# Ledger of designs, part 2: VH-VL binders against q0atu2

Target 1, 119 residues: q0atu2
Amino acid sequence: MLDKKARIRTSREYRNVFEKGKRLSGRFLIIYYVENALDNNRFGFITNKKIGMAVIRNRIKRQLRAIVREYQGQVKNKHDIVLVARAGIGKSSFEGMEKDYIAIMKKAGLFARNANKID

## First folded at step 29 (VH-VL)

Design rec45
Fold by OpenDDE, last read:
Structure rec45 (fold): chain C 119 residues (1-119), chain A 122 residues (1-122), chain B 108 residues (1-108)
Amino acid sequence: as target 1 above (119 residues)
Amino acid sequence: QVQLVQSGAEVKKPGASVKVSCKASGYTFTRYYMHWAKQAPGQGLEWIGEINPNSGNTNYNQKFQGRVTMTRDTSISTAYMELSRLRSDDTAVYYCARDLYWGQYYEYFDYWGQGTLVTVSS
Amino acid sequence: QIVLTQSPGTLSLSPGERATLSCRASQSVDSNYLHWYQQKPGQAPRLWIYGASSRATGIPDRFSGSGSGTDFTLTISRLEPEDFATYYCQQWDSEPWTFGQGTKLEIK
């Protein structure tokens, strides 16, 4: 799991990202991202009942957390980033989710220039 | 009731710029993304881009990247789309269209402006 | 980008008849992100069907949407005079968001 300091936890924090952040849509993920005033990045995750039953939503959330954790060290500093799972994500493989994440993060320019795990 | 009212028709020369406005009413302007679409005569619709009226952040179709600028004035709930370096093939009706608030899985355009005809001719 | 191809280009029918409009995607589209719009001459498009099969508010039940994957259909069970218009499908599956070229439903 992500460190508590690396997680968006409050409704206010989520709202701030949605209201002030930029939005980019991938096939399986929508990301909202905004600069923060902290020394660390924070990530939030949103799943909806339209994705499927609770067990499916929880699985997807765990998978997304794993992906974020894998690449978090390569993300530009001082960002709040919310990942919103799209409806079709339940039919996607882990690799598909990962590819979508990487693609959308690249498009957003959120990876550091020295990132070495995004090829 | 939700309404999107656009500015009137424009006639421009090639190379010029045009700025179309879209005034929103009947809802909280800053809570919904505003989109713009192009419809050439007798053709289908083409997505141009979107703007977050609260932050002013934009996301453009790559096809229009470099020539389109979307802005907003929150004080009057008005969105703007400016298209520069106009060409004859920019002749079209341009629409503003409201998106849903975040958190909805059914992303669609639920309300549209009446459209603005932009004619580019020598 | 995802290309949506609608067929036929023009459909000529009489009131009371059944209309079937097709929208084919160049790649799979999640049904939650396939929508239909109606447009009449001189007017803006209007949301008609969302999520492939859900009627927008105020849309008569003679309209129905179906399909999945790459094939989607809009059906009008019994045409009314006010139904003659151009219908567009649209996808929100992948950027850039795209529309079909439209099917013009005209009166015979």
Scores: ipSAE 0.536, ipTM 0.879, lowest interface PAE 1.3, mean pLDDT 92
Fold by OpenDDE, last read:
Structure rec45 (fold): chain C 119 residues (1-119), chain A 122 residues (1-122), chain B 108 residues (1-108)
Amino acid sequence: as target 1 above (119 residues)
Amino acid sequence: QVQLVQSGAEVKKPGASVKVSCKASGYTFTRYYMHWAKQAPGQGLEWIGEINPNSGNTNYNQKFQGRVTMTRDTSISTAYMELSRLRSDDTAVYYCARDLYWGQYYEYFDYWGQGTLVTVSS
Amino acid sequence: QIVLTQSPGTLSLSPGERATLSCRASQSVDSNYLHWYQQKPGQAPRLWIYGASSRATGIPDRFSGSGSGTDFTLTISRLEPEDFATYYCQQWDSEPWTFGQGTKLEIK
């Protein structure tokens, strides 16, 4: 599980990311990202009923959190990042999700130069 | 009701720049991404890019990277698309189109401007 | 990028007839991100079908959308005079967002 301080938790925090941040769309994920004034990154996760039943949505969230946690140390500091799961993600494998995450984060330039798990 | 009203037709020479405006009304301008599309005569539509009117952040189609600049003036709910280094194949009707609010998950263009004809000729 | 190919290019029919328009994608497209637009001469496109099968607000029941994967269809059960226009499919599955080249539905 992500550390409490590494999580976007409030509606206001999410809104701030959506209003001020940039967005990029991958196949399975849309990321919204903006710089924050903190010493750490924060991640948020959004799923929709279009993805599937609650069991599926919860699974997807768990998987996304796992992916984010795995690469968390390689993400540039001082960012709030919201991951929005797209409809097709429910049919994707974990590896597919991970690949999409890496690709979209690379495109966003959010990985640090010394990142070693992104290729 | 939601309305997107674009600026009038433009005639430009090759190498020049054109800036098209899109004034939004009937909704909160800053809450919806604004997109631009190109439709050459008798052709289909091409997505040019998008702008977050609140932040001014943009995302462009690579095809137009380096030549397109999208901006906005929130005080008058107006989005702008500037295309530089114009060439003959830039002759087209350009549309602004509103995206859905991020929370709705369906991504499509629900409202369109009336279009702006840009003619590039020597 | 995903290429959407529509067929036929032109469809000539009479009012009252059934129209079937095809949109084929170069790769699989999630049905939630396949949309149709109607465009009449001198006008902007208008959202018609979204998510492959959902009618936009105000769209008559005679319009229906279907399909999945790479094959999508827009069907008009009984053509009305106002239905004659160009229809475009569009995908939001993968960036850049792309449109089909359109099917022109004209009066026979």
Scores: ipSAE 0.688, ipTM 0.910, lowest interface PAE 0.9, mean pLDDT 93
Fold by ESMFold2, look of step 29:
Structure rec45 (fold): chain C 119 residues (1-119), chain A 122 residues (1-122), chain B 108 residues (1-108)
Amino acid sequence: as target 1 above (119 residues)
Amino acid sequence: QVQLVQSGAEVKKPGASVKVSCKASGYTFTRYYMHWAKQAPGQGLEWIGEINPNSGNTNYNQKFQGRVTMTRDTSISTAYMELSRLRSDDTAVYYCARDLYWGQYYEYFDYWGQGTLVTVSS
Amino acid sequence: QIVLTQSPGTLSLSPGERATLSCRASQSVDSNYLHWYQQKPGQAPRLWIYGASSRATGIPDRFSGSGSGTDFTLTISRLEPEDFATYYCQQWDSEPWTFGQGTKLEIK
């Protein structure tokens, strides 16, 4: 389960990531990410209505949360990260989404754990 | 109405630098990515890179990495592209182009500047 | 990177004729990220078709786009004098964002 403290919840929090963060595009995902002032990471998830109806968009969000949870221990701390589903994601497999996430997080340099990182 | 107005044509010697400006109006400058593209005479378009005007973060096409610098001045809604160590094959029209706002379904250029001709000659 | 190859390089036709412009990608491109631009001499490119098949605002319905995977087309059902220009395809599937080399549509 992605803990409550690890969620981006408010419109203001999302806007901050979009306005201040870096972006990288993968096949199915765009990530926006920015360093935060917390001691933990936070994740947000956005689907565009062009992807499909609410049931489809909610399924994709659930799949992305599962992927993020699986790899959260590898994510460099103190970042707000928003995953934006690209139009083609509805036709991807779970494994395709997972591969894309791994690739884009590596490209962003976010898959590093650092001992003694100071807040 | 959205407008992107670029600086005028320039003539430069090989080895020099050029800095092209793109002044935006009719929208909130910091809410849309700005891109730059090159069109050499008689040739197609080539993407150079992008800048987030709010943060100043950039992402460059590897072909131009090390020679291109993109900046902006949010107080006057203006983006800049500087190309250094100019060569004759840098002779081209350079365009700024606006990306739609972040998180959008499709990424494409919805508005373009009029272009700036840069001529590199001995 | 994804190379977009347009054909023909130049297409010479008369007003009233049907034009078919091809864009072939070196690897599969999601059609949502394949776009077409029109450019006339001395002008900036203009967005024409987005997402392979959707017309930009104000683009006449004689223009249609189609295709998927590696093969995309722009069709003009009945050419008007103002349609003679160069057309570029562009992809936003994978960085760097690349354009085709263009098809120049000339009056015969």
Scores: ipSAE 0.426, ipTM 0.806, lowest interface PAE 3.2, mean pLDDT 89
Fold by ESMFold2, fold request of step 31:
Structure rec45 (fold): chain C 119 residues (1-119), chain A 122 residues (1-122), chain B 108 residues (1-108)
Amino acid sequence: as target 1 above (119 residues)
Amino acid sequence: QVQLVQSGAEVKKPGASVKVSCKASGYTFTRYYMHWAKQAPGQGLEWIGEINPNSGNTNYNQKFQGRVTMTRDTSISTAYMELSRLRSDDTAVYYCARDLYWGQYYEYFDYWGQGTLVTVSS
Amino acid sequence: QIVLTQSPGTLSLSPGERATLSCRASQSVDSNYLHWYQQKPGQAPRLWIYGASSRATGIPDRFSGSGSGTDFTLTISRLEPEDFATYYCQQWDSEPWTFGQGTKLEIK
């Protein structure tokens, strides 16, 4: 994401989401989310070192950031949301990650009324 | 060392409720999700749901939604599972089980309680 | 939801023999989310094999796991008396997290 205010930055902020938030699992992703006291959303991304080499993990993070950016305007505000890559994510395509993100965000009730991509 | 110690066996009538406890020791209770599973006599295991012990947030298997309530008391490191409107096919051993903390790779149950037999009989 | 079907239901063998336990999923399961537990009578399950093929800490080398997609196998190369128990596979690919019905490995 280009907007720095929409990023979860510190270990304390990440721990707050994990410790106070809800958890929902998709096929490739787990989201942890909690309401924040801001006027905006913040996103964090976690890839465990066991998922693969750094280049693979960086590719996955870039793809997830692109997906989040694409749907950012459809996400209900005032949430801190951490996306955790599951072990199987290395087998997914960009489109597979995208579909998984959409499904899990809908299941969490985090998308606004129009939760689909807008042209 | 990690231990999960569950409450003793219970006998209940159909229509009643039961509350099983799981006391944790040897780790930071609030840092790990707690799960519950059912094992009917002579049968396999069935996942009931999970609780975040810090926040109290829960996620239930839809099969048990509306009949199960999971809670905890962090002051005594104890998780609880209550099952209401009991019927004969709820007769089973109920286990608590700990998963790994956030960011984990394999997502499995690493420690289990000893189990609590709940018998539902007329 | 994903149904795990284990076969055989009961496997009667003698110490020293090779055991092969199967777990079939109703849809593809990423091997990283397929686990095996051992349960002896009157005891809780114990993690045995995780991620289809990795032995949990302290599990003897005679145990091995394999498989992908819908077909997974637990193999015991040479049975010891302590290996006679029930073995369950579990998937963590899709909610609800499901278990197979178990294979009871008993002394012939």
Scores: ipSAE 0.407, ipTM 0.809, lowest interface PAE 3.5, mean pLDDT 89
Fold by ESMFold2, fold request of step 31:
Structure rec45 (fold): chain C 119 residues (1-119), chain A 122 residues (1-122), chain B 108 residues (1-108)
Amino acid sequence: as target 1 above (119 residues)
Amino acid sequence: QVQLVQSGAEVKKPGASVKVSCKASGYTFTRYYMHWAKQAPGQGLEWIGEINPNSGNTNYNQKFQGRVTMTRDTSISTAYMELSRLRSDDTAVYYCARDLYWGQYYEYFDYWGQGTLVTVSS
Amino acid sequence: QIVLTQSPGTLSLSPGERATLSCRASQSVDSNYLHWYQQKPGQAPRLWIYGASSRATGIPDRFSGSGSGTDFTLTISRLEPEDFATYYCQQWDSEPWTFGQGTKLEIK
């Protein structure tokens, strides 16, 4: 699970990332990211209701949190990062989501160089 | 009611630059990403890149990286695309097109500008 | 990148006939990311069908879309004179966002 201080919590915080940040799309995910004024990273997660019922959306969020937690030590600090589930994510495996996350985080320049050896 | 109005046709020599404008009206300019696409004569469409009009952040198709610069002026709701070091295969119609930047389930271009013909000849 | 191949390149038909346009992807595309645009000469493309099968606002119900995986179809059940145009499919599954080369639907 992600630490409470590593979570984007308010609608204003989410809006700031969308309005000020950069956007990069993967196959299953879109990331929005912006530098913050903190000494740590924060992560947010969004699933559209059209993706499925609450149990499906909560499962996807849980899987994404697990992926983020596994790689969080490799993410450059001082960023707010929102992961948005794309329409096709329900057909993805955990491994597919993980590969997609790694690829888009590398493209964004948010991983340290050693993360290049993961895939 | 949504309108994207682009600047007029341009004729340029190889090696020059061109800057195409796209003026938006009928919606909140900063709520939508602006994209640009190229259509060479008698050909299909090719995505060039996008800009967040609020922040000015860009993301370019790798094919155009290094030659394209996208900017905007929010005070007049206008996006710009500049293409440098022009060559003959840059002769095309260039379109602006918009998409939403949050809350979308379907991702597509819902409105397009009328297009700007850029001719590169010597 | 995902290559979209449309067929036929040109389709010559008369008003009143049924048109079937194909879009094939080089790899699987989630149907939610497959869209169709109509373009008439000298005009910008217009969103026509989104998510493989949903008509954009104001598009007549004689237009229908279907398909999944690598094979997608746009069908016009009874051609009207205003339907003669070029149709492009587009994918938003993977960057770069690519278009097919188009099918020109022309009057016979």
Scores: ipSAE 0.379, ipTM 0.802, lowest interface PAE 3.8, mean pLDDT 89

Design rec45
Fold by OpenDDE, fold request of step 31:
Structure rec45 (fold): chain C 119 residues (1-119), chain A 122 residues (1-122), chain B 108 residues (1-108)
Amino acid sequence: as target 1 above (119 residues)
Amino acid sequence: QVQLVQSGAEVKKPGASVKVSCKASGYTFTRYYMHWAKQAPGQGLEWIGEINPNSGNTNYNQKFQGRVTMTRDTSISTAYMELSRLRSDDTAVYYCARDLYWGQYYEYFDYWGQGTLVTVSS
Amino acid sequence: QIVLTQSPGTLSLSPGERATLSCRASQSVDSNYLHWYQQKPGQAPRLWIYGASSRATGIPDRFSGSGSGTDFTLTISRLEPEDFATYYCQQWDSEPWTFGQGTKLEIK
């Protein structure tokens, strides 16, 4: 589980990312990201009914959190990042999600220069 | 009603730049991404890029990267697309089109400007 | 890049006839991100079908969209004079967003 301080928790915080941030679309994920004034990164997760039933949405959210935890140490600091799950993600494997995450984060230039677990 | 009104036709020489405007009305300008598309004469449509009107952040099609600049003036709800180093194959009708904010809904172009013809000829 | 190929390039029919337009993708496209637009000469495109099968606001029910994977279809059950135009499919599945080359539906 992500540390509490590493989570985007309030509607205001989400809105700030959506309004002020940049976005990039992958096959399964859209990321919105903006610099923050903190000493850590914060992550948010959005799922919707297009993905499927609540059970599926919750599964996807758990999987995305796991992926984010795995690579959080390699992400450039001082960023708020929101992951929006796209409709097709429900049909993807965990590995597919991970691959998409890595690709889109790399494209966004959000991985540190010395990152080791990137494609 | 939602309206996107674009600037008038342009005639440019090769190597010049053109800046097309798109004035939005009937909705909150900063709550929708603005996109631009190219349609060469008798051809289909090509996506150029997008801009977040609130922040000014942009994403461009790599095909146009380095030659296109998208900006906006929120005070007058107007988006701009500037294309530089024009060449003959840039001759086309250029459209602005809006897209919903965030990634929570369907992503499509629900409203379009009337188009701006840009002619590049020596 | 996902390439959308529409067929036929030109479709000549008479009012009252049934029209079937095809859009084939070079790779699988989620149906939620396949859309159709109508365009008449001298006008901007107009959203017609979204999510492969949902009619945009104000679109008559003689229009229907279907398909999944790589094959999508726009059908007009009985053509009206105002239906003659060019129709484009468009995908929002992966960047860059792309359009088909269009099918021109003209009066025979």
Scores: ipSAE 0.529, ipTM 0.876, lowest interface PAE 1.3, mean pLDDT 92
Fold by OpenDDE, fold request of step 31:
Structure rec45 (fold): chain C 119 residues (1-119), chain A 122 residues (1-122), chain B 108 residues (1-108)
Amino acid sequence: as target 1 above (119 residues)
Amino acid sequence: QVQLVQSGAEVKKPGASVKVSCKASGYTFTRYYMHWAKQAPGQGLEWIGEINPNSGNTNYNQKFQGRVTMTRDTSISTAYMELSRLRSDDTAVYYCARDLYWGQYYEYFDYWGQGTLVTVSS
Amino acid sequence: QIVLTQSPGTLSLSPGERATLSCRASQSVDSNYLHWYQQKPGQAPRLWIYGASSRATGIPDRFSGSGSGTDFTLTISRLEPEDFATYYCQQWDSEPWTFGQGTKLEIK
């Protein structure tokens, strides 16, 4: 479970990321990311009805949080990152989601230079 | 009424640069990502890249990286695409097109500019 | 990148006939991110079908979209004179976003 300090929680915080951040799209995820003025990274998660029923959306959100937590220590500091789940993610495996996350984060250059769990 | 009005046709020499404008009206310019697409004569469309008009942040197709620069002037709701080091195969009609601002809603290009013909010829 | 191949390249039909346009993807594309555009000479593309099967605003119900996976279809049940144009499919499943080469629907 992500620490509360590592979570984007307010609408204002989300809006800031969307308005000021960069956007990159993977197959299953869209990430919005922007530098913050904090000493830690914060992650936000968004799902929509196209993913599926509420139970599916909640499962996906839980899985994404698990993925983010796993690689959290390897992400460059001082970033707010919002993960938007795309419609097809509901049909994806956990491994598929993880692979997509890693790929898009690499493309964004958000992994630290010494990251060792991103293969 | 949403409108995207692009600048006029351009004729350039190889090696030169071209900057195409896209003026938006009928909606809040900063609330929609702006994209650019290329259509060579008799060919399909090719995505060039996108810009967040609010922040100015961009994301380019790798094929055009290093040669394309997308900018915007929010004061006049205008997006710009500059393509440098032009070559003959850059001859095409270039379109601006918008998608929705929020990542959970964007899916397609709902409005397009009328296109700008750029001819690269020696 | 995902390559979209449309067929046929040119489709010659008469008003009143049924038109079937195919769009094949090089890999699976989520139907939510497969769209169709209509383009007439000298004009910009116009959104026609989105999410594989949803008609854009103002699009007549004689147009329909279907398909999933790698095979998608745009169907015009009964052609009207104004329907003759080039139709492009487009995927928003994986970057870079790509378009098909188009099917030109021309009057026979």
Scores: ipSAE 0.350, ipTM 0.841, lowest interface PAE 2.2, mean pLDDT 92

